# Designs tried in a protein design chat: VH-VL binders against q8mxu4. Part 12

Target 1, 107 residues: q8mxu4
Amino acid sequence: MCDRDDCASIASRCTGETIICAFVESITPPKIRDKTGTYELKCPFAEGFTMEIGDLFLFHFVFDGSSEKCTRLTPIPKMLAMVYEKLLKDLRKAKKEGKMIISPTAN

## First folded at step 4 (VH-VL)

Design a34 (framework fv_satralizumab)
Fold by ESMFold2-Fast, scan of step 4:
Structure a34 (fold): chain C 107 residues (1-107), chain A 118 residues (1-118), chain B 107 residues (1-107)
Amino acid sequence: as target 1 above (107 residues)
Amino acid sequence: QVQLQESGPGLVKPSETLSLTCAVSGYSISSDYYWSWVRQPPGEGLEWIGFIYYSGITNYNPSLQGRVTISRDNSKNTLYLQMNSLRAEDTAVYYCAREFGSYYFDYWGEGTLVTVSS
Amino acid sequence: DIQMTQSPSSLSASVGDSVTITCQASQDISNYLNWYQQKPGKAPELLIYYASNLETGVPSRFSGSGSGTDFTFTISSLEAEDAATYYCQQYDDFPWTFGQGTKVEIE
């Protein structure tokens, strides 16, 4: 699993996968921005993806150390940016602390 | 160039409602960003009061809950802050600021001093 | 609420000196910390975001480091115009909270 969950961390690359909540900063070249900085995508977008500067997406990246692939783009309403950022942050924190996210009925 | 400018009464008595305005120019407050209020008592540090997102969603510092309301007028490109149950401890310079995402404040107004006295 | 504590409360140094300010969070905030400069009679100005990223237009003599609960802010070669109060701010969780400030005076 990738420990990188934001634009600044991607620059060092990792092996595994990560999901980043980020705004489209530039279409050509493709750049995204989040609260940690900006990152220029090394993978191409799928032909079916339509995006405009300022759009917010969940970017699902897969890294094998030497290459990256963006496997999915999920549009997020901008009004929910904080909700999704908090969910991803809480998920990352739970994994780093060795805790499993489980349903209430499992406790 | 984005500019924010606060204005207010200067002097308010306890039990009155504080009403402040923040005129924004160079950017439409309905287009994007969080728009926040932050205060600073004389000689002390900064305290975040709350924000309004460009969509109209608001959030407030729990320490001020029930006392504060943030609103806007998109046609005037202006932000508002109302606060009730004022005490001398609410004396401060009040700033409005634009917040990139929920990350940092990139543009601030000049601030307006509010003195609360009986 | 997350409490932010700065040290020292004030310092005095000469032009050309290196100065460091520390900021401690009452709980883990990862890298979600900003540094602001406030000159007398002026609004705060962003210098550093995400613990170590320099804001555009800010001189390279300013730097930040740290993660988790302990953070430092450094001015590597103090200039006369750096006389100001410096604040750290966490944005990991609501409410946003600031340190009490560190006043930097030039002798």
Scores: ipSAE 0.007, ipTM 0.633, lowest interface PAE 9.9, mean pLDDT 81

Design a35 (framework fv_satralizumab)
Fold by ESMFold2-Fast, scan of step 4:
Structure a35 (fold): chain C 107 residues (1-107), chain A 118 residues (1-118), chain B 107 residues (1-107)
Amino acid sequence: as target 1 above (107 residues)
Amino acid sequence: QVQLQESGPGLVKPSETLSLTCAVSGYSISSDYYWSWVRQPPGEGLEWIGFIYWSGDTNYNPSLQGRVTISRDNSKNTLYLQMNSLRAEDTAVYYCAREFGSYYFDYWGEGTLVTVSS
Amino acid sequence: DIQMTQSPSSLSASVGDSVTITCQASQDISNYLNWYQQKPGKAPELLIYYASNLETGVPSRFSGSGSGTDFTFTISSLEAEDAATYYCQQYDDLPWTFGQGTKVEIE
């Protein structure tokens, strides 16, 4: 599991495919653009939940076309863990299959 | 309470186009969720037809691709289903349903029976 | 497409009995499986999501378990109002697919 230190430290210790960008603006999963299931990713900058016992954290990685950087850690209620785990699985699959369009985040 | 209510012609002829309406109350269809259509032939199981996302994007069951269009009218808070080239096998109760994030159906309409016969 | 196979197609049991229904996916779907109840003349109603999570307001006698390809749905103490057809549904990949259904009849 990646630690909560700084983004560079987190990225260097993650195993497997690194998640570059994900959207979590609502509990609704990634937009499906066409009938083949192609995903478009958007990284949110909304404020997260206050951390409590049992909460999980979503790591926000941004890709600028040349490098990736973790920009934020958002605590999520345990009730939403299922949604985010499925989202991360779908994003990894889409990236592997070349179906994912990465939308960079903005300040 | 969130409520969905389907309506349609009841009886349609083979090769014609089916048009169904789903009126939604208690929640805005443009706010969130996927909105789906599911059918059930009399005495048989459930078949997912397709959905429309709150943004307007759609996805359809490949087995029905080319025959189905799902649309909406946000100002009327209403969903629509069109199905072309009807045949006897399309006889079914048609449900509209709210789909939480492509994960599960949490609210369903009461269903409307569509019979395809000459 | 992912095929969902339910067993048995029907069963009869008495009030107070424990009944078990199984569902098998044609490929690994992790925990992305729901169970629905459909009473005669009514729309289906969600009982279990994410293989084992009980929907709010659903009686605790209903439970689900399993992961991967093999899933189980159990009613621990059957009540007369449980006479219905039960369906499993996978949401790992599009198109969404349902099992054939299991009709539970009360003797």
Scores: ipSAE 0.006, ipTM 0.598, lowest interface PAE 10.8, mean pLDDT 73

Design a36 (framework fv_satralizumab)
Fold by ESMFold2-Fast, scan of step 4:
Structure a36 (fold): chain C 107 residues (1-107), chain A 118 residues (1-118), chain B 107 residues (1-107)
Amino acid sequence: as target 1 above (107 residues)
Amino acid sequence: QVQLQESGPGLVKPSETLSLTCAVSGYSISSDYYWSWVRQPPGEGLEWIGWIYYSGSTYYNPSLQGRVTISRDNSKNTLYLQMNSLRAEDTAVYYCAREFGSYYFDYWGEGTLVTVSS
Amino acid sequence: DIQMTQSPSSLSASVGDSVTITCQASQDISNYLNWYQQKPGKAPELLIYYASNLETGVPSRFSGSGSGTDFTFTISSLEAEDAATYYCQQYDDLPWTFGQGTKVEIE
C-alpha cells in the first residue's frame, strides 16, 4: 500500500517537480502535484489509466526546470516499469493534444 | 512450463452464444500479466478480442460491438470467453494468450476452431 | 484504430535468400511494434519486440528495424523451416491491431 506521506517524502527530496502518484487497490484517481497545488485527472482519461495502474503502486517525480527525475518502484517492478512507461507516453500525448483535464483539488 | 489450452463446442448456429474455456497450467492467473483472447478466421489474419488483467479489470475491442465478456475463475486457474449474437464472420480459430505488460504475447494456447454455420 | 499494412501479401524465395517484409502504421507508433511467426497449424510465436529487439532463443538471422510509421523485418539467409506467415502488431494504443500477414513460401 502507498500513503500520501510516503509519496510526499520522496517528492520533498526533488525540487521544481510534477509528481504523479497512483495506488494499487484504490479507487482514488491518479493525482498530479506541482508547486502550485494538487490536481486530479478527470473522466474519461482517469478511468483508462486507473484501470491499468490502479492495481500497481507507482510513484514518479518529473521536474520542471530540473535535470533529474525520481521513480520508486514497488513489489511488481518489471511490469510496473512497463506500465509506467506507457502511462507517461500517453499522458504526454494527451497534454500535447489538449485532451487531458487537470483541475486543482486544493487552493 | 506455462501452458494454455482452449476448449469449445466446435460448431455453433447463427444468433447463438459462444462459450470458450482456457485452462492455464504452470502459472497462476491471479499472480500477474494480462490474459488475452485473439481470433483468426480460416486463411485470414489475427484479430485481438480483449484482455483481462490479473486484478480482474477487462478491456474489449470496440469492433466487437459489446458482444464479448471475458472472465476468469482463479480457483480453477481458468479463463473464459463469451460472445453472443454469433454470425458467419465469427467463424475462426480462437486463441488465449498471456500478455507481458501490455507489450507482447509470450505464451499462446493451441487454438480451438469455432464454426458458425446455417 | 491504428491500421497496419504489410507488404508483400506473399512471396516465394529459395533457401539462402535474403527476405524483406515491410509494415506501415496509419499513425506514429514510435517503436511499439512486434513481429510474430505463424507456421501452418500452429499458434503465432514472438520473434521481435519493440521494433528491433530479438526475443530470447530466436535465431540471429531474423532482425527488425524502423520507427514511427515504417518498419522492416528481414530474414538474412532463409532456411526451410522459415516457411510461415509473418505478422506485425502495434501496441501503441488499444485496441491492439495486426497487419494482414505475409506468407513466405520456399521454392
Scores: ipSAE 0.006, ipTM 0.578, lowest interface PAE 11.5, mean pLDDT 73

Design a37 (framework fv_satralizumab)
Fold by ESMFold2-Fast, scan of step 4:
Structure a37 (fold): chain C 107 residues (1-107), chain A 118 residues (1-118), chain B 107 residues (1-107)
Amino acid sequence: as target 1 above (107 residues)
Amino acid sequence: QVQLQESGPGLVKPSETLSLTCAVSGYSISSDYYWSWVRQPPGEGLEWIGFIYYSGSTNYNPSLQGRVTISRDNSKNTLYLQMNSLRAEDTAVYYCAREFGSYYFDYWGEGTLVTVSS
Amino acid sequence: DIQMTQSPSSLSASVGDSVTITCQASQDIDNYLNWYQQKPGKAPELLIYWASNLETGVPSRFSGSGSGTDFTFTISSLEAEDAATYYCQQYDDLPYTFGQGTKVEIE
């Protein structure tokens, strides 16, 4: 449900758990951009993990209705928009089917 | 409920610029979603023109790139399409549509016919 | 670009008949395919998404199947209000592309 377009921003999205593929748009304040738009994160990017504007990551979020917790960051090489579109669709399909195909940030 | 309503000049001359408007009600275009334009020549199939994200980023069909600009006015909750260097082959019904989550078009306007002649 | 080819271009059938339309993609699109219905003078309306999922509010007589490059759309018991043109659409990659349409007429 957190991937639904009915929510105005990431801060107002549904409770639950989700994986999204997004570009870093701003570091301070922390903002990410996916196909549907730009979202300002309620939590900062993980300490000791460097972000550059334009970097692409798989973000694993946990929503509790009041805050977002990003529990895993998997870096993805920068790529063309068409490849990004396909990856986003594949991730949303995998989520709906109960499959989550992401690697841990470490190891 | 979300509603989209296109409007345009109806008739445009070859080599001129087409300007279309899509008024959106029931949802703020600055909140979420992609907002797309799709056209349909009389008696023919559908062709996707391009979209604008709620954040302002755009993407266009490569076959039309260089002639098309999609924009918005958040204060008027309105989408715009401009297409330059018009030719007879651009005669079509033009639709604006909302795209749900990179999957499908969930709301469409009723369409506005643009005839390029004379 | 991904090319979508529908068959037949048109068909005529009687109320109560079962009708089948096919759609072929020029490359593998997995199941990223939608089916739309367009009645004369109106905008297209979504019937099926993800190749086989029926949209909310759409009658159960409509169904879809297939994956990869070959897809099928079926109306199990044709009603008079089903007279329309039906389009398939791929959303695996940009640009989005549609089939040429299949016109269904009632005899």
Scores: ipSAE 0.000, ipTM 0.555, lowest interface PAE 12.9, mean pLDDT 76

Design a38 (framework fv_satralizumab)
Fold by ESMFold2-Fast, scan of step 4:
Structure a38 (fold): chain C 107 residues (1-107), chain A 118 residues (1-118), chain B 107 residues (1-107)
Amino acid sequence: as target 1 above (107 residues)
Amino acid sequence: QVQLQESGPGLVKPSETLSLTCAVSGYSISSDYYWSWVRQPPGEGLEWIGFIYYSGSTNYNPSLQGRVTISRDNSKNTLYLQMNSLRAEDTAVYYCAREFGSYYFDYWGEGTLVTVSS
Amino acid sequence: DIQMTQSPSSLSASVGDSVTITCQASQDIENYLNWYQQKPGKAPELLIYYASNLETGVPSRFSGSGSGTDFTFTISSLEAEDAATYYCQQYDEYPLTFGQGTKVEIE
C-alpha cells in the first residue's frame, strides 16, 4: 500500500502493495519498463500467464515486509492498465493546478 | 517486429482533401497503444496531429481541429488520416507512430511526403 | 498549449567535444520530457524519456537532466554518427509539443 501521489511508478514503490503500469521488457530475467525506467524484478511473473516482450499490463506487487523482494506479480488486462495510467496522470495534473483531488493510492 | 508504413498521393491541390494510409504489421492496432500522426514540413520541426486510441477514441491538435479526422480499419490493421481544406503550408512529410501510453513514440513509419501545389 | 523552446538552433563541434542543448517549457511539466534524434531522411528515434532515462540500446554518452521548465541534453564525447537534429518533446498534456530542433554538425 502506497499513500504517495507518485505510487504508480516503479521508482515510487512502497512496502505492501504497489500498482504499476508497465510493459514486459524481458522474461528471463524478468524486467518491466514504465515511464521512469526499466527494472529487474525480484520475483518471477505469476504462473499461468503467457507473457510476450512488449505486452503492456497493470502489475500488482506484493512486498514482503520492508524488503523490496516481491512475493507475487499479477498482470491485469492491458485495457485497464492504460486507463489507470491516464487517470493517475489526470489526477496529478489536477492536484498541480490546485483543483479538488482524491489521493491516487494503491490498496 | 512492429512496422508502420505510410502511403498517399504525393501531390494534392489547394482546397482538396488529403487521404493518407498507414499499414501496420507485427502488432494489432485494436489490442493496445495510442496510434498517432505527426508531420514535418521540409527543413522544419515536428507537429503532432492527433491520435486514435486502440478503443477508437480520438484526440486532435487544436491547431488542426475541424480539418483533420483520424480513423482505422481493425480488419485491415490500418490507420487513416484525412485532412480537408489543404493549403501550401500543409506540405510536409507525414509520419504515423505508435505511442506508448501517453509517454513517448516507440515506433515510427518511414514517412510520406505530401506536396500541396497547384 | 505548452511552448517548447530549444537553444541553440544549430551548433558545429569536433569529434570528442562535449555539446549541450537546452529546452525550456512555457509551464511546469515536471519530468514529462523526451529527447529524440533525427538523421536526414529518417524518422525520429527516442534517446531519452522522463527527462533523464536513457532508452535501451542508446549509447551512454547521451544524457538528460532537469525538471519543471528547464531541461538539458548532453553528448559527453561527440562522435561522427551523432550529426543529426535533436528535438525535445513534452508529454505532460495534449497537444504534444516539440521544440524547434537543434542541428548538430561535425566539423
Scores: ipSAE 0.007, ipTM 0.669, lowest interface PAE 8.4, mean pLDDT 79

Design a39 (framework fv_satralizumab)
Fold by ESMFold2-Fast, scan of step 4:
Structure a39 (fold): chain C 107 residues (1-107), chain A 118 residues (1-118), chain B 107 residues (1-107)
Amino acid sequence: as target 1 above (107 residues)
Amino acid sequence: QVQLQESGPGLVKPSETLSLTCAVSGYSISSDYYWSWVRQPPGEGLEWIGFIYYSGSTNYNPSLQGRVTISRDNSKNTLYLQMNSLRAEDTAVYYCAREFGSYYFDYWGEGTLVTVSS
Amino acid sequence: DIQMTQSPSSLSASVGDSVTITCQASQDISNWLNWYQQKPGKAPELLIYYASNLETGVPSRFSGSGSGTDFTFTISSLEAEDAATYYCQQYDDLPYTFGQGTKVEIE
């Protein structure tokens, strides 16, 4: 079970959903990086928007045990990186403690 | 490769203002990252002073009691540290460092020794 | 502020020995801990981030573990070039704080 929302703990063999705040480390091959490490995506970045090295996004992944889908990418102003990281940290803590959670949205 | 190089006066008197520069090469300071200053008194540990984000936002260690200003000149690709009301306790090697996303310091300058004495 | 306490303050060991350094946070910092190496007259260099992740280019004999308040840094087979002072650093909250350092000397 993937119960951490970061690059180091993510694996395509996990099941469930996760949201990661990460920046683009490499476009070809597609890699993202956060404070915990680097993760290489199984699918290319979505067509139709420009991805530059250093761009910061919320990546919403769905894992079914054998494949991954990046369902949404939400651009994040770089100046708000710490705010979103803290929000995700607090959300994960609340989930672990069994408190009601309002999931971050990509809209 | 990214390189940072600090420079400063070496010796300053108590109550004076310290001015340090950090020249950055191999990466544009305006394109990303937090850029921090960290100091180390001789024989002691490391103390984080503050940072400036590539956008211009700053944050400072409260232990320095408002004595610090961090700034930059994007056209010169240079970071600055100014600290006023210097005391003997401010004697330290001063480092500038690149900070990845408030996670860790990945590149450091060589450091510049500042001695505060009369 | 979060206080970081390292032990021991110094140690001496022989090439080939395994050495362990500990770091204790005054409050729960999850995994938000880095380890740095500083050789005499040089700037610190990142070895481990997020408690247990090895930085690119760092030899595999270095490792980190722990979570919450208690953290461990290990050199599995000491080399002569490992003579240095090692620092832990928390980044869970501002201001960032460092341990006082552990000096590793080769006998």
Scores: ipSAE 0.007, ipTM 0.597, lowest interface PAE 11.4, mean pLDDT 80

Design a40 (framework fv_satralizumab)
Fold by ESMFold2-Fast, scan of step 4:
Structure a40 (fold): chain C 107 residues (1-107), chain A 118 residues (1-118), chain B 107 residues (1-107)
Amino acid sequence: as target 1 above (107 residues)
Amino acid sequence: QVQLQESGPGLVKPSETLSLTCAVSGYSISSDYYWSWVRQPPGEGLEWIGFIWYSGSTNYNPSLQGRVTISRDNSKNTLYLQMNSLRAEDTAVYYCAREFGSYYFDYWGEGTLVTVSS
Amino acid sequence: DIQMTQSPSSLSASVGDSVTITCQASQDISNYLNWYQQKPGKAPELLIYYASNLETGVPSRFSGSGSGTDFTFTISSLEAEDAATYYCQQYEDLPYTFGQGTKVEIE
């Protein structure tokens, strides 16, 4: 079973609805990239969005283990995305070093 | 494509300040990447110097902190490295590099050799 | 600081040989390890990221494996153009640190 952090990456996406924060790597063919890998989308980027290489989005997928359904795209501020990634990395580092941390689902 | 090119003095005297420039083309430095400096003494390995984040905040290798300043000019799409109190052991090829999301260096400049000698 | 130790420091091999180099971290870095190739007089180039992911455009004969503290980099069938120094780099924690490099020479 994937936990929340694991489910939010290309290499570790979970079966069911998965939300991945990733950069646009290529428009044709449609590819996205995060810290764990590059993934070529099975469907074109949604119409109505101007997609440029380097843009950051939350990509909503439904993945059933063999096929992918692109459900929606949510643009996110680059500033917020980078702060979020740094926070997750710092939390994982603290856990590896045996420091006490609060569970993401606690409180 | 993204291209980086370093420039600066080839020779600097001990105790002086080093000033290097990295011109970036094909991508805006104010977007969403970290921009790093890395050096390599002749015949030796690589040493990370520091980075500047898209927000303008910086982080430096603790062993060099206090001697190094990394800055940028968004209007010129250019990165800068300043290093004070140079010593002979600061002789190295200096690279600027784009760092994808704090994970890896995907584009590097050609490097510029700096020799520290009296 | 996390220290990265590479072995061997150098090796000589013939075209067609399989070559393996290793990298050991002084503490657990999960999969946060990259491999770079540096040819004489050139800047380093990314080959492998996140321990085992092949960078776009890099030949499939290059591969990486490992997690935690022990990592390997393999060239399955050495080509003449592979003569270079190879470096591992950890990005689990700041400062980023590199191995000492492994020089691969073709005989």
Scores: ipSAE 0.006, ipTM 0.622, lowest interface PAE 11.8, mean pLDDT 79

Design a41 (framework fv_satralizumab)
Fold by ESMFold2-Fast, scan of step 4:
Structure a41 (fold): chain C 107 residues (1-107), chain A 118 residues (1-118), chain B 107 residues (1-107)
Amino acid sequence: as target 1 above (107 residues)
Amino acid sequence: QVQLQESGPGLVKPSETLSLTCAVSGGSISSDYYWSWVRQPPGEGLEWIGFIYYTGSTNYNPSLQGRVTISRDNSKNTLYLQMNSLRAEDTAVYYCAREFGSYYFDYWGEGTLVTVSS
Amino acid sequence: DIQMTQSPSSLSASVGDSVTITCQASQDISNYLNWYQQKPGKAPELLIYYTSNLETGVPSRFSGSGSGTDFTFTISSLEAEDAATYYCQQYDDLPWTFGQGTKVEIE
């Protein structure tokens, strides 16, 4: 698995999975935008999803170097997108600072 | 709805330890929220002091690290703030506040004024 | 620490006027910015979170915009009850930091 911090770019040569919470910037060509920039996707958005510029998604990228790889899309409601993005950021930051966040069910 | 109520000594002397209490009602401090302390010197802006998460984990403003401690009593649904080595510059209104997901403060107490003087 | 700078420090305006306050972060904070209103003698109250999301129960005359390092808060039609000090707050990185505040007075 490629950690999000190690696979910071959509164009990375990492093998495995990268998760990015981002806005749809352009549909043709398919581009997404987060706080670090605009990234062009290697394939069109999956059929069956209604995409508009400004929509928020969790984008799952699988890279294996064998062919084009498409995003796995998880549509996130606006409220939940904020929660997931901030939670992932807080978890990464806490890990970097040597803190451990225990799930509510670990009690 | 959630309500927070601070209480404290009002007046403390320099170099003493400040002890503040925040009673919470309408919500549990042992759930999925962060609980913070924020202060405001008279006529000035807001300064975040620190938080405690439902797991008991704490984090403090580096400017106050080493002289502040945040704790809680889940059975009393109450938050505490202790601050050592008080100086005149610590004179402020002290607020406790609930923090939704480390994103924003959605409920605040009314604040309690702490004056540090001889 | 991330430093937040507000402009102006104070302003006076009449009921019905449009009022704009700006907030600048010392580094990129994406959209992790909140706006609070503090009326004299009262605790701060959340108005806007995640740059532009209006908190439930907050009048629609309040709005926020921006991204990265530059943010704007607007009151489209000032009411007498809007006399207060307004604070921006970043939550991109610990410690949480606030702007110095902008005092809005009604003429």
Scores: ipSAE 0.005, ipTM 0.569, lowest interface PAE 13.0, mean pLDDT 77

Design a42 (framework fv_satralizumab)
Fold by ESMFold2-Fast, scan of step 4:
Structure a42 (fold): chain C 107 residues (1-107), chain A 118 residues (1-118), chain B 107 residues (1-107)
Amino acid sequence: as target 1 above (107 residues)
Amino acid sequence: QVQLQESGPGLVKPSETLSLTCAVSGYSISSDYYWSWVRQPPGEGLEWIGFIYHSGYTNYNPSLQGRVTISRDNSKNTLYLQMNSLRAEDTAVYYCAREFGSYYFDYWGEGTLVTVSS
Amino acid sequence: DIQMTQSPSSLSASVGDSVTITCQASQDISNYLNWYQQKPGKAPELLIYYASNLETGVPSRFSGSGSGTDFTFTISSLEAEDAATYYCQQWDDLPYTFGQGTKVEIE
């Protein structure tokens, strides 16, 4: 999940997918936790994957204009997710400090 | 739900090695999260000692490196802290805590007082 | 190491008062700051994370704000059970460091 203002802005623009790295906190109802809090998903976890409390996944969310909808789950190795989280933290810090400009997203 | 309980000797002599145990219940330490040790001298503030991740990765406060080892036993769901070359300044309440993703401490043990005195 | 300095070191106030404490970091830590409450004889408890996010179950009278190097923690209407020592903690860089604490006493 994201800061409340950022989430509201993205939802208003209907701009597409957001990738969130988070832990599974509850399966029924489906809840995930990241550094900003615990969030109940608007969609059930994808079929074909065994979801356990404490698992770390990438979640793809699509904004439908009125609510966020989870459309995809990508399992990632826990150690790789830890490195990815640190990288995202460093990038966010650098951007906020004006030390770098994040390049446009490539396909 | 998740509970942490520290235990160890109440009194340790200078130059000896401190061994503390933290029993975790309600959550598997082999799953996720960082598990940290934090200490607090009587009447003073908090000092982070170090952490261990479920992979076995550890990191320690530089001021204590060379003296501290944090380990775990997944079969017992237990965390350990060892600190050698104790001195009077190591007298403190020692806490174990669960650390979500290197972001914050969400669950703490009750703490165990360690007094370093001859 | 990042040094965290709190102000004041202690304060006394009456039930119903609004109290504010501050925390300054020796370098820019973005929003990577938490606030904990420690009651006498007990372990610290998380109140605020990521500078301004209220932990689940924590009363809404507690709030946090700030970014960069200057942060504030506010109790909007002090209650008797709020007598405690409050600590800020940065998690931007290792080692994690805490402020020296602010003791809040009820008159």
Scores: ipSAE 0.006, ipTM 0.586, lowest interface PAE 13.1, mean pLDDT 77

Design b01 (framework fv_satralizumab)
Fold by ESMFold2-Fast, scan of step 4:
Structure b01 (fold): chain C 107 residues (1-107), chain A 121 residues (1-121), chain B 107 residues (1-107)
Amino acid sequence: as target 1 above (107 residues)
Amino acid sequence: QVQLQESGPGLVKPSETLSLTCAVSGYSISSGYAWSWVRQPPGEGLEWIGFIYHSGSTNYNPSLQGRVTISRDNSKNTLYLQMNSLRAEDTAVYYCARGYYDFWSGYFDYWGEGTLVTVSS
Amino acid sequence: DIQMTQSPSSLSASVGDSVTITCQASQDISNYLNWYQQKPGKAPELLIYYASNLETGVPSRFSGSGSGTDFTFTISSLEAEDAATYYCQQYDNLPLTFGQGTKVEIE
């Protein structure tokens, strides 16, 4: 499962979990949109987060046979609009330059 | 179904200010997306003017920066474009469009019909 | 600003023909390129996003390929309804920029 190398974290991709960077397209039913299209999720969104259409999240999935479960959401702060837009630009530049963000994951 | 409809004066004089309206139905402009203005001079290509995010932050094409303001009225679900110091070269069909702008995607999925603005003395 | 150059500026072909349009970016834009179709008197419509992904509802005869600075748009079997002007658009960086357009005419 070394998937989604377009996301900021590569360290945990190969642990049987997939990290996807995506925008919320619909809350009910839950739909997300990423570089490959729009997907209706069959997993519930994690509790403790307020999601709005257009929010960007890192979605953490765990596989359950041929189906994936949503296990974690990591929001990118939209209230810091200037930083949010600069962050997206910086991430695009890093991807373009072949720089992958590899950070140690606490076991 | 999402629908965008532009409206404007049709004819404006040089040095005047252009004011355009884009009425949105089928989706709340404060709930998501980036809402853009794009223009097309008759017989020519497309030029992106700028957008306003659902959060209210704006970004403008540097070629037009200082002349353009994009705003919205959430209670009317309406977008506005104001452009000052008009010249004949600003003659174009003006479109409003819903844009998806993120790390991988930056495209327009819904467009208005466009409104022709002629700048002539 | 990233300049997008399309080739050819216009072409004529017969129903059933395969037609190819190219788009060149003035700098590396990875896969951050879309293709639009604009019929006379109408607004543009999205056909392809992220260089090669077909938008929902778009016929499979349309395809895109390429990465970096050189991109190709292909209609595998031209139909009469495909008479239109086609535009590429980059979204690697602001401002968003479009190619000058390629007019496809049916003989």
Scores: ipSAE 0.005, ipTM 0.571, lowest interface PAE 11.7, mean pLDDT 76

